# VHH binders against Formyltetrahydrofolate deformylase 1, mitochondrial (PURU1): the designs that were tried, part 1

Scores and structures below are computed, not measured.

Target 1, 298 residues: Formyltetrahydrofolate deformylase 1, mitochondrial (PURU1), of Arabidopsis thaliana (Mouse-ear cress) (q93yq3)
Amino acid sequence: GESLDSSVSPVLIPGVHVFHCQDAVGIVAKLSDCIAAKGGNILGYDVFVPENNNVFYSRSEFIFDPVKWPRSQVDEDFQTIAQRYGALNSVVRVPSIDPKYKIALLLSKQDHCLVEMLHKWQDGKLPVDITCVISNHERASNTHVMRFLERHGIPYHYVSTTKENKREDDILELVKDTDFLVLARYMQILSGNFLKGYGKDVINIHHGLLPSFKGGYPAKQAFDAGVKLIGATSHFVTEELDSGPIIEQMVESVSHRDNLRSFVQKSEDLEKKCLTRAIKSYCELRVLPYGTNKTVVF
Positions, changes and structure headers below are counted from each chain's first letter, unless a header gives other numbers; antibody chains aren't numbered by Kabat.
F stands for the ipSAE by ESMFold2-Fast; E and O both for that by ESMFold2, at different seeds; each is averaged over both directions (binder to target, target to binder). V2 = 0.75 x the mean of E and O + 0.25 x the DockQ between their complexes.
Where letters were taken out, [cut] stands.
Atom coordinates printed by the task and the answers are left out, and those that the model quotes come from them; centres of patches stay.

## First folded at step 1 (VHH)

Design a01 (framework vhh_6qgx_2)
Fold by ESMFold2-Fast, scan of step 1:
Structure a01 (fold): chain B 298 residues (1-298), chain A 123 residues (1-123)
Amino acid sequence: as target 1 above (298 residues)
Amino acid sequence: QVQLVESGGGLVQAGGSLRLSCAASGRTFSDYAMAWFRRAPGKEREFVAAISWSGGSTFYTDSVKGRFTISRDHAKNTVSLQMNSLRPEDTAVYYCAADLYGSYYPEDEYDYWGQGTRVTVSA
């Protein structure tokens, strides 16, 4: 009441809510009323209802006073609505209060994606905590990557692998406390046993425009096929090679004047940008499952 | 199924030349990029040279550019490394590697490896 100090300016902070359920009348109104009833203001509201499919997707961005609407109450209020509609997904994130997602980065010999992510992370543009870097390649301590990791206290784990022993149990132990994994040109195929044992999302960068040119050396496959567009694809990892739901894609034109080296250089530039966009979108709750093997990306 | 066998190694004086050969059995190399790697005593394996499966593109590590030439013969199913102006620092065991649709750069992506051939360069 009147005993509260009304002269203190409220600090309004941003929140994000994503919602997925069977389509029904009044969902938007119920979600909007929830925010408005607590004195929150909606800054953005995106809705997707597929044609000839009885499902509803939304993502809202709002600003609210955490004194009037405490973080735990935000969860309870949206959970009440989720129960009412039998929601398949209902997630709230408040970036200024909630801990950043913890990730591990896996790579092989090529480090251009790791370097780009480290630079974006240092610039505050990648909203994650990097728990560690894991590689099946040893790196000299005086390289740019190793000096960067040392300066920032990020452990580098060298896990020597062969075709007969991919050391998945060792990797699984190293990543057990992460929220999701990023494959930044990790050139070993993760088994179904690894994926089941990890039990969380794994995001990969594939240096080809999926669903074309799956597997090794997609830039070489594209060059030999005489394509006029090359691309990179970031996707969720599933048991089927390079076939998981697509998160982000980037493309660039190529011609008969591009040699294989040019294809590889253009590919590397697309890969690093594609992966960082995918990770940012995922962390901002923009990526939701759709159908059997698709995504909604807000 | 695919086997790689290196030959042509030996002892040579500094400034001399050697030609290494890699012969494949069990499959044709028409779809494979071919590469040479080396391991010097007390050091890790190093990339030396690669040649595309389409036959037109070659790649070399900076220390051998202008001295070493990689070539292939599709009819004989072989890849060769001509090594000129050899230096004591070129002393190593040389390995042939094959990579289906290879990008020529990542050594950890090579599918098949030979047993190696020793090259010793005396001062």
Scores: ipSAE 0.000, ipTM 0.187, lowest interface PAE 13.9, mean pLDDT 84

Design a02 (framework vhh_6qgx_2)
Fold by ESMFold2-Fast, scan of step 1:
Structure a02 (fold): chain B 298 residues (1-298), chain A 126 residues (1-126)
Amino acid sequence: as target 1 above (298 residues)
Amino acid sequence: QVQLVESGGGLVQAGGSLRLSCAASGLTFSSYAMAWFRRAPGKEREFVAAISRSGDSTFYTDSVKGRFTISRDHAKNTVSLQMNSLRPEDTAVYYCAAKPTYYSGDYTRPEEYDYWGQGTRVTVSA
């Protein structure tokens, strides 16, 4: 009968591998052979070898049978190649098996970036688990954002800060179980002690085009200065203000015909899109550290 | 054949110093974050200190902050823990551990670490 004749085709699942080492002959062949030898199929393969720099970066997307190539064996096989080439970075992610990254979202008064991230998260377009939201601003329980957080069981922690006390030890305790932090218009500067104590990646949205326009250049200052382009920058947070490696940038043209309200609206639209793109790219292993203060983005 | 071999443990008087070292072999050292954990008699294993793959970030448990310093040497494939102002409460077996660097990984969780040394004993007399 029908129930006895069921044949099971292997269920192939997606994997991602990123690799960084000193450039050498045959790296692509070794990485490709690793996947093929276990019956995996490569769906995409991106390579970057900088001009006049003897380093190699790659990102591969593949599908494989986790019964024939168990998750632990995938790590071991890529580690063998990493050892051979003295790799500086070799990371595998299998989204259907590996736990989602846990994040906390930090913000101040403005919530447009938080709202966009929550919308993308609800739509399944942001592959993270949101552990909590932390703000140095209190919010009324009847606001749309607070109702959203309550509906989804996401804690909101009001951490009152002053110039003299940024409550960094309290924030460190709240974020101890996260994989990385997202600053979604958090307007307090995190100290070097905080960054060392946290010890993991922190991603920020800045409402300007870095490395220009560091610090607080609100839309009014840009408007008054007569700029012809406005932009937003997502970057890794370092001890130096607005100077960490850039992940994503977005830009929009402006002219004398844009009033201040138009500048503010365009700025906010760029910020929320820039941050969500950066976080998604990070989670998909598209962002690799490069040089002293640069990134490769696949 | 990944091995982590600790050294530098011993008996020391309260207020003294010790330097622990961990030599890594059989792995691409520069691809791993490194940490020290300890287990005191009658207690569970606890986090002490960690250093990121690049060495750019260090993390310490509150009880050792300002007294202990973690460092790594990529040329020698070693991670070290300089322990100053030792207290009787620091008495434990100290373990070196290595975790593959996922971009975002949690340095304080023993479950994140794939490779462990056999441990080196540190005894701090009153």
Scores: ipSAE 0.000, ipTM 0.116, lowest interface PAE 16.3, mean pLDDT 84

Design a03 (framework vhh_6qgx_2)
Fold by ESMFold2-Fast, scan of step 1:
Structure a03 (fold): chain B 298 residues (1-298), chain A 125 residues (1-125)
Amino acid sequence: as target 1 above (298 residues)
Amino acid sequence: QVQLVESGGGLVQAGGSLRLSCAASGRTFSTYAMAWFRRAPGKEREFVAAITWSGGTTFYTDSVKGRFTISRDHAKNTVSLQMNSLRPEDTAVYYCAAGRIGLAWSTSPDEYDYWGQGTRVTVSA
């Protein structure tokens, strides 16, 4: 039949749809048929139905012709299905059309996570707009990180904090126009009032393998305990310290030949990779809430 | 960036009507789900109504179905809430909210990333 070597071939662009509802017969068929009926092609389709829980999670990746299926119609067609199934969540993202998520990065003295995120962002590997960096530590203007931020027009806000004055109202004002917040080794505990006032997702990197070694000095705790695996955990922040739903974890082997310095170094290497993976997964709609304090990660 | 400003609140008698408006600034408004939430004195913020970014689908909490109508005007970059047959129980501060990127709609405040400062509605018995 038809010639395939033509400049009139449609330009297909990628889309992502995530869906969460009460489990019912025919959901997969209905969602798949929606895409196929509009001439879309499914590149990936993930489904999770927990045992002994009547809920359904899916994530589909597809390509489609935005002329035949306009961006507005994509949302409305999936919304019609969401309404039919009483969906708890139905989200469409088209990366070539939709704006990138806006984030702010919070950190204290250690900057290895910030530096890694900035390098991944510059390389086009982190799909976010960085609105600002906030730190309770000053940095000299001639450091690599400060020169990088200046070159890219990313504001750095020095907010001097203590346990007596966390300056949370000032931080809330600085982050009000962000889509989510990233704690990249920010060492102050955010209060429940801050989390309620912000009202959006906050993602943290913890330099330990949760739920073990909560709080301060997890690498030292791991060293003292004689563990054979060290790790880092990225999780959503909740009012309970180091207890929010886990997004990503990374591990590395350790032995009696590793001293405390080696444990810290391995921990820092895992932290920066763990956080960047978690942020990328979140932005790609791979991370969905599950149960009381768990995640589905597609 | 999106900023939201509510208007149209005030004092009204039971059985009366008010129209709330929310003006948004920013180029991404047309891709955002929009919602109205309210907070009565001494209570938590509750869902009132939502509209998808195309304006084609609307959702309401049961207590306002048939009385309230949410609508949007993409050309004016506004969302409105027409409130009819108002009851004293509707007394609250009403907030306009824009959803996270890619959200079609939600009844959960946690799914909305941009909020207005609120407009007060008082319904006299």
Scores: ipSAE 0.000, ipTM 0.178, lowest interface PAE 16.7, mean pLDDT 85

Design a04 (framework vhh_6qgx_2)
Fold by ESMFold2-Fast, scan of step 1:
Formats: sequence, C-alpha cells, structure tokens
Structure a04 (fold): chain B 298 residues (1-298), chain A 125 residues (1-125)
Amino acid sequence: as target 1 above (298 residues)
Amino acid sequence: QVQLVESGGGLVQAGGSLRLSCAASGFTFDDYAMAWFRRAPGKEREFVAAISSSGGITFYTDSVKGRFTISRDHAKNTVSLQMNSLRPEDTAVYYCAAVYTVRYTSGTYYEYDYWGQGTRVTVSA
C-alpha cells in the first residue's frame, strides 16, 4: 500500500508521582533512576523533609513514552520502590490516560463559588467530572445556574434540611460514586457519622482566615468590626468545625474607603479563587498530609 | 494506656493460610489508620499493608498483592491481615502499627505513632 509516513517520533506524555515514607538514604536516587531507566525525563522535582518527623515527601513531574513504559508498569515500578521504603503514600497520575476525579458540589443559598467552579470546569481549567450538585435550597428552573446545569446534563438535587434533620443518609447515597466532595458554601455542619460513612476527602471553603475566625463571619460582620484584612480559607473537613488541615488561603486589604458592597465583593472574589485553586492543587497531587493536622503543598 | 496486641502468628506450610489480628485499646480507634509491617531475619523492617481510618482505602506492597487482605472491624477495635498462598519469604515478625490521621487526601497516611510487640510467622518449605 501507499505509505504516508515511514516513521513517527515518540509521543511523550506527562505523569505525576507523589511519595511519602520514612526518611532514608538513597530515596531521591531510586525515584529518579526509576524514571530515567525507562526513558522518562523529570521536568520538576520537589522534596520536603521536616526537621523533627524523620519522614520524606516528594512530588515529581515527568514525561514518558507510554509505548516503552506502559501505564500498568509505571504503577508496578513505583510500587517496588514503595515496598523497599515502606511508603505511607505512593500515587501516580497520568492525566491523559487516567479518569478525572468525580466530584459532587454542595451549596446552600449563595452560589458564587458554584458559578466559578462551573465556569472553570467549562473552560477546561478544573480537571474533574461533576457528578451532581446538591443543595438544601430550592432554585428556580429559569436561573442561569439551573439552565447551565440542564444544558450540561448535571443533576441538581434539592435536599431540604433542618437543624433536627440534615438528611445525611440521603446525601451519602447521592455521593457514593464520587472521589471527593466540595462544599461550595454549604452551611450545614456535616457530622462525624457522615464523614466516617463517606470515608473520602471533603474540601470546604470558609469565608475567613483560619484558625483565627471560626464559625460564621459574613462580610457585614467584618465591615462592622472595622477589620483591615479579609480572607478566605480552603481546608479539609474534619469532625471539628473549621479545624481541618488548610490547603489554601487568600487575603485582601480593606480600608475606610471600602463600603459594605466592596467588602462583600472582595470576600466573594477571594472565596471563588481560593476554592478553585485548592481543588486544582488537590487534583494535581500537590496536597499531602503533614503531621496530625497540617499539609504539605507542592 | 495505648496498646496494640497482635495474635494469630505461628508455623504454617508453604501454600497455606494464616490470619493475623491486632486488638487496639487506649485511643479512639476510628481516628487511626492501621498498618502491618514485617521484619525478616537479618533484614530491615518493611511495609506490608495499610487501611485508612474509614476502612475505604487499602494499600499493599507489591509482593503481597492478591495474596494478603487487610480489613478492620470498628465494633471490635481490631485490624486483621488475611495471608493466603504463603511463601517461605513471608517468614518474619509481623508488627501492627497505628497512626493518627485526618481524613484528607485519599490513601495518604502520616508516620506511625504506635507499634505492637510483634507476632512471629514462620513458613516452612
């Protein structure tokens, strides 16, 4: 037959590997040699060894030829190293091959974080599959948000909650097929039973700078209190309210020139950006546990 | 106070099965990830298997995948290791370990806080 090409160049694709184990001599060399021996090229390499813990954290970004180093073999090779070092965590993601993380988005009355998530997702800037949206507030079908969700085939589940009945078993059923949850201004407290039943990561946005501002502090209260700095915190949800490990924080200065409208606008802008950045970092394997209630963010 | 007590070790023929158990006391079991490590004669301690605090995520070293199964029983405050198709190379002292963990980043654990005294497993040819 007719030949169009006599040869092709190798197609190199990006991979990410995170590694967490007890600190030991030779870990960096073993991880680097694993990639290099298979013809891969390391593009970025971050290492953190805390002074008092005797543990090792690394995150490497590399490119490789999936014909020469098949996806299943990548897992096997890194598992061999994990066995040698007794790894606490060893995870590989190859974004062009591996399925995206499936998430559900939970919210209450305010939807600015949901809107930002949907826009970033539509633009291909949020590397997740949105399984559904769950709210304890009903929304009219003719709103822009509801029309957006309908156009994209994303279910919206209205789950009416009270302080006496948070409908947690119903929510657990709706989210059973997700990889993690995102609380985008969901104002009900999730119980320890919910967190245990779900058994996976839950990421929240809080409209204040943790750990100093726990609980509800809407922009009006900050304005009335005369604060000079406002912020937002994205964190993992634990049984203790507003006490989970912090993923991302953003701040903005305020002054006597800011009226209430300006405070609200700045607060909402920080929340949108903080949550989106945290979710992106999480999906890129940048966020690892450190100590009992801290994070390493690469 | 805090105790991890292993049981179920012993002598077994190659190809046989053994079930190790670890009873935990003195801490809130449901807040801890649990793991099994082993140390073979003349070798360093190595990781075998781990299970998250919720029980939804498990990790295994490559040499035991498909042969060993880790599980936990929240009602009994125990973690178990079911070992099938045992090989002479599995001969080691097996240690139960616990680490306090917040439920963040699927499959991730901290350094292990508590260790049992170990239980001996001997696999004969």
Scores: ipSAE 0.000, ipTM 0.238, lowest interface PAE 11.9, mean pLDDT 83

Design a05 (framework vhh_6qgx_2)
Fold by ESMFold2-Fast, scan of step 1:
Structure a05 (fold): chain B 298 residues (1-298), chain A 124 residues (1-124)
Amino acid sequence: as target 1 above (298 residues)
Amino acid sequence: QVQLVESGGGLVQAGGSLRLSCAASGRTLSSYAMAWFRRAPGKEREFVAAISGSGRYTFYTDSVKGRFTISRDHAKNTVSLQMNSLRPEDTAVYYCAADSGYFLPLDSSDYDYWGQGTRVTVSA
């Protein structure tokens, strides 16, 4: 082979910064100057200022030399700006340096979303560390899912639940060291006490196009209503059922020629894609909640 | 702007070894997913091997598992493919590809940046 020169070239790595504060003159200039003053280069800069609210949202992608601008200094410099503007949110991610987000996956009887996520995770297409899988349904050890989890050293926790006892305290203990939770067709409603006790983001997949067809069996509701589009919705979980801020939606056309079975099959395919896309977007800091029930998606 | 240049191709006998290298110009690829694809004349691009931006994940097509090893050197801004126990069926033009995403894509359509290719010929 070719002999490579041993001279040191600048090594530039990508970073992402998201910022949310009260709207003010000069925010973009201050954030851009922060990056430029340290020799960084901005590759993309997205801004959103809602018409009816005096608030500012931004997401920047940049490249920088971690020798000239060490990771700890990046945090300090953005934190200084955040303090000056009284920021509601200021987060930096450097994917090549920072640890991946730790998640737990919750599911019930249906495992199509879990299977898709495990395949995407194995292929390197989901930038997360899966700490465990939790289900209120027992699964045989010889199933493809259970063999996959065993092969990869991912614990499966069977937590037997009833209508009277959702085992929420046990689940909270299992997930205390996660960065966020994913509900991959978990059919028990998480209480307000659970959400307060967990205190972090919970992302759900709903097998219907919200805000229509909330609750159970939305494919049947859509079929009976004679809709021409079906969909799946990924959203942040709040105390109100199927009403949290929407992260991602996917749709598919249907007609009078589709029966209930084809509605269900199309729904399951959309659920798989919608959930994995939402989690990827979340991990890339593309999704920011705003207002009481909305999202900014960059 | 990202530009990729492959090197290390050539003619080798069956059972031999080659090491391909891919160098980026302009900027580093430290957080980019990097992959090798190959194309025989008149055929579509076939996935060979990939490595994630973090280096934590590597993936290989079944036909090269145990024979090929993908690696990266962040300081030199290169990705390499060590090819051992080469077979006539490995004959192709080998392309380096980069994706700016955090994850490891396996489909050619997911990659944003491509090199011009380096030719590998394995004689029976």
Scores: ipSAE 0.000, ipTM 0.107, lowest interface PAE 20.2, mean pLDDT 83

Design a06 (framework vhh_6qgx_2)
Fold by ESMFold2-Fast, scan of step 1:
Structure a06 (fold): chain B 298 residues (1-298), chain A 125 residues (1-125)
Amino acid sequence: as target 1 above (298 residues)
Amino acid sequence: QVQLVESGGGLVQAGGSLRLSCAASGSTFSNYAMAWFRRAPGKEREFVAAINSGGGSTFYTDSVKGRFTISRDHAKNTVSLQMNSLRPEDTAVYYCAARDEFSGGYLHPYEYDYWGQGTRVTVSA
């Protein structure tokens, strides 16, 4: 960037760095010194070293002057550290400079999560670019969702599925230029071949508090079980259904005074909020996979 | 719309095997996930096994894992349940069920839109 007015105060912008490597002496000091040496200020620094594993996770939030520390140099400096420590992961994101993550939204018949995400996106509260919406259900052009998508120039792809062909290859082609996928009540099981072929993260919303109440109709399961709390879970999609690492969970109280319809309504409201929070956290590099089936949440 | 008809039930000794079949008819069968449920005398229907519309994903209740195998034949429009190493506690009426695909384990009867009439399985001690 070019400053033309010498009376203008330096514009300091936020950056985020996440780091994962084999645990070693001096990593925290090396990462901190890198930022400080370029005139950056650390605003937050989180570290996780598991008790029985010799691995290191960190997330740093900092502010810096992009004139003194150009964006390309930020990448180069952290890459130098990553190579030195043999990093398993090293990612820098500068939200004011870097393009937003591109997503596609997949859904079936129910659209309450999609509607909430579109409203949050329109309000500037969801830091993504929505490339398209894909559904295995056809929708009339006069529905609220279809009018919204048309007004904002977001394509809707109706992908009719059958037993002979789930059209996974067609879906893969539609999503090839996305950074990650969001399943907003997409009720078809994605195959291991699809997940391997896509090769990037897929985030799902499950309308129940995992690991309890897996499968369909978890609000009805919770109602029948007489629970006093219900919830929604957002998680990474793995080949094992409703068993991927958890990103976000939300809960609400219920009582004997709630009928099944009330349980379903409360469940849907939790799903909407849980999914949008999970996507925001993911985009801010707060959630990293850890171990076989866990997450690190910063 | 889907219609389901079960067959293959009968009397078998503990340790024996049976194969249940479910024949489906209807224009949308190919888009449906399929499951087997059972109802023991005096109990409610419980989940046994499920298979997705493509046949690539299968799910089992813990008590039958390693003993039962669910499969589908799309050419014959059928779902089968191969039951090996049968135990007296497997005695029940077995029901075939169909639904639209959902993520997860397909665990509950209320998740399914279409049901067969059931076929009886009796396992003698």
Scores: ipSAE 0.000, ipTM 0.138, lowest interface PAE 17.8, mean pLDDT 83

Design a07 (framework vhh_6qgx_2)
Fold by ESMFold2-Fast, scan of step 1:
Structure a07 (fold): chain B 298 residues (1-298), chain A 124 residues (1-124)
Amino acid sequence: as target 1 above (298 residues)
Amino acid sequence: QVQLVESGGGLVQAGGSLRLSCAASGRTFSEYAMAWFRRAPGKEREFVAAISWTGGSTFYTDSVKGRFTISRDHAKNTVSLQMNSLRPEDTAVYYCAATQGVIYSTHQSDYNYWGQGTRVTVSA
């Protein structure tokens, strides 16, 4: 019937645009008009203009008809505006059309962050393609993690490391076709040569509330220091240990009633949640560089 | 229960090709990562190539990359090493190795099953 015919409507799909340039009059109006002129609808719009810094950041979420506004035309229209303002960053993602980011996951002995990432990925809540898992620790084939990786066709690469040889050239070869790397409790320090050779973003989970308790055993350091908050930090990896730009932090209260085991358990729970939130934010274009060693997170 | 037997070694002129095969017997090796290692005269045993238990991932040492290809056939229970553009420095005894519990490894100590080796001699 006629009621079925009247239900026909165009399929609208979500898009995301991030923009960073020198601050100028009319940027928001030009970006909004670009979307509206093609029949798109803005669902969310965030703007950040730092105090005493002549720069502009925005992130917009919108829906549009890809028949009326083809994917290639979306890029052309935003690129025209980017050229006009000399944009430092202008990126569009359309999740239903664009390929997912390809990642590799690096870990050592502890696998709680990997397990959380795999569960969120399986549930469709982590918008990445996992190309492989790399570890400097061997794992038995009958473990839950190894059986999971087998069922999903995700390779696990055991790369045995020593103090003298961190196998960085081998790891670079394994990760060459990834968009970014995730360190999910990988306990070897990546050298400046590795970071230059890889040339893309590396995101780490640190099991401590940075900038406090850098390096090994931060939960033990926090326990010994008598802190009242324990935390985890996800950050970009730089040549300086545990000092890269911060993406996400999570905290939980602790007291004299918590023993070291309780501190470690609370830390592990914060680590896995912090890392998955950071990766999701990164993939949704929420994380932008700000200043020398800071982030804007929308 | 896994036994590995290599074949296909021999004498070849520089620039020639050889195909090494490793036949596994006993329990199916579809759950095992497989690798080739070699020991040249007067040298230590070194990694050559590895293939994951699914066959979906391969890794090669720099000196053979682009010249050698590792492959496996689950139905025939075999792993093969196709060696092209052979050089005198490729002269060695080649060993097939298998391990369970990892997708693959480049370290000989991670492999639990080893063949007896097959000799490859590349003349100038």
Scores: ipSAE 0.000, ipTM 0.152, lowest interface PAE 15.9, mean pLDDT 84

Design a08 (framework vhh_6qgx_2)
Fold by ESMFold2-Fast, scan of step 1:
Structure a08 (fold): chain B 298 residues (1-298), chain A 121 residues (1-121)
Amino acid sequence: as target 1 above (298 residues)
Amino acid sequence: QVQLVESGGGLVQAGGSLRLSCAASGFTFSDYAMAWFRRAPGKEREFVAAISTSGGRTFYTDSVKGRFTISRDHAKNTVSLQMNSLRPEDTAVYYCAASPLWGELSAYDYWGQGTRVTVSA
C-alpha cells in the first residue's frame, strides 16, 4: 500500500520552448531568467549560433508548477521576450496540457511505413492523434490493417486518383483539421496549389538517400549504380520534387552480395524507422528551419 | 528451406492449460518477429499474440490478455505460447508465423501448418 501526505505538493510538469532570432547579447540569460523567475527548473538547454550568420537558435526543456505559472502566462512571458528580440520563431509546448498534434497519413500501395507508425502510435511512442488514413489504393476490409483502423476508430478514405485528376480538393477537405500531414509512401506528387491550400507542414519519407536518386524506384537506381550505402530520407515537402529541408536520414551498408530484393528490404526497414524518428522529433519541437532550405535538429 | 513446425496441441477441459511450441529453421531466427494466429471452425484466421525480435516486447489480442503468454528461445530457435484458463471459445487450429516486422499489423512471410487445440465445456 501507499501512504499519502496530509499536505499537497505542487505537481511539476514538463515544458519545451524553442526560440529563433537575430543573435544578441544576453538571450540565454533572459530566457533562463524567465523560467527561473516563476520557479521553473531547466532540465536541458541546447543552443546553436552559426559561425557565418548573425542568428540564434535554442531549445529548452524545463519543469514548472502550472498553478504558480498558468499555461496562458507561460505563452505571454515568452512572447514578451520574443517581441523584445524580434524573434522569427518562439513556440512553447506543454505535452500534459496541450492537445497532441493531429495528423493524417497518406499512402499508396506499400504500407510498411503506415504499419510501423501504427505500432509506434499504439505503443505511445508516436505523440500524435491520427485523424484518418488516406490512400489512392483500395484495401480489403478483412486485412489486418483495415481491421486495426476500424478497431481504433481511425477512418480509411479510399480516394481514387488518376494522372488527370489527383482529387486534391477532396484530400484538402479531409485534412482541413490536421496540424500536419505525413506522406508514408504516397506516390502521387502534391501540386504547388495543394501545398499553398493546405498551408501547413507536410513530411515525406523518400526511399533513397537524398539528394541522390530522386523520384521513382530509388532502391533499383541505387542497385544499378553499385552503391555501397543505401538510405532513406525524411524531409519537408516543397514544390520542388524530393528537395525540401531534410529532417532525418538513415543508412545501411550494401555489397555485391545483396540482390535487388535485399536492397528493397533494407530500404523498407530504413524508411519506417527514419519516418517515425522524424515525426517524433517534429512533435518534440526539435526541428527548426535554418537558412533557405536546411534544418536545425536538436 | 524455411520451416515452422508447431506442436503441443490437444484436447483439454475448460479452465485447463496447454503449452504450444514452434520450431523454426531455414532462416536467421533472431532477425524475425514471431506470432501466433488461430482459426476456429467456420471462421477467419485471427491474431493471438506477437513477440519482437529481441523478445523484449509482446502484444496480445484483448480476448487472451492475462491468460496467454508468448515467449521465445534464441538458443533453441523456438517460440512458445503458454495458454492458461482455456475457454471453449479458444478451440481452434493455432499457427506459428514469422515476419521481419513486429506486431499484430505485420505482414507474415512464413507460416506453419498449424496445431489443433480443442477445449471441451
Scores: ipSAE 0.000, ipTM 0.140, lowest interface PAE 18.6, mean pLDDT 85

Design a09 (framework vhh_6qgx_2)
Fold by ESMFold2-Fast, scan of step 1:
Structure a09 (fold): chain B 298 residues (1-298), chain A 123 residues (1-123)
Amino acid sequence: as target 1 above (298 residues)
Amino acid sequence: QVQLVESGGGLVQAGGSLRLSCAASGRTFSSYVMAWFRRAPGKEREFVAAISWSGDITFYTDSVKGRFTISRDHAKNTVSLQMNSLRPEDTAVYYCAAGTEYYTGSWDLFDYWGQGTRVTVSA
């Protein structure tokens, strides 16, 4: 994508549209004509029509004049097309006008993913508003992460949990105003009741290359299995442990010269990058549901 | 508030067997990974064995594979380490640990620790 200087008005600003419907003749023409008729210019256009399904997926990036094509009219025009084709999904996002997604970050003892998210957020590379951080572990106020959160006015909520009381109702109250949740090494399993009660997307980082090495100690499992690649997986959370649709994966080579500590270090480095890439892709409307348990990633 | 208490340590002759037990109080650990570490005089703390929160997956350091068996009893809130074919080099203080993090071989990633139980293996 293009970075635009919006200091001079009127200017052309970027928009993104994702579309999912039953496959039909002329969809691409109708969507592109919609943009062109209002004086917009298409910068990128991706289409996916799977062989085994009679469905259509598209993602378009375009630039337009918000004076000539007001934000509310953009929604109406695409909604008209969505109604015509009986669309399953039709979403427009205009990053310079629309509010950023609100997220909460959940973690346990390890904070390397949280620290990376906070650095990317501070650098303007993560297009979210962080409403709070929630942990089942206490942290000393003099740690780097706690000082960072204090400087930026981001609340940290310590929620002490047990297997008998995961404090899920308390967590639901804390996250009620978020658009989605991020599990940045949160090691408690969220119940089906929590997921149903929250009702929105939850994105997790798993410190192993799924679908292999689910559950406990994936780096040790990989080391013991003699793998030649170590990896990390970011996925949507479902009731089934480490089984939700995959968003992003990253890998690094390993050999007989790597000890367990080296595997752990490589894993942590991959986790940080994998999660931040997944969240950025999600916020840019690049991740769409596909099939029973798959994703389309544009 | 939370306490892990090891028991079963003592003096045993080389080739003998010993069973260590770790009892948790103050909370349950059925959603936690449980592990055993040991520290011999003049050495750093080293990983011995771990068992997953489900009890289905176990991990062992190479020097104890085939000799030691880790198990857990969720109902009793206990973790056990069965030590067979003991060697003088197994002499150490054995520590029980509990954690939610999934990395092994790194004792600093465990949240809760017992005070240790001494095991002495004579020639």
Scores: ipSAE 0.000, ipTM 0.216, lowest interface PAE 13.2, mean pLDDT 83

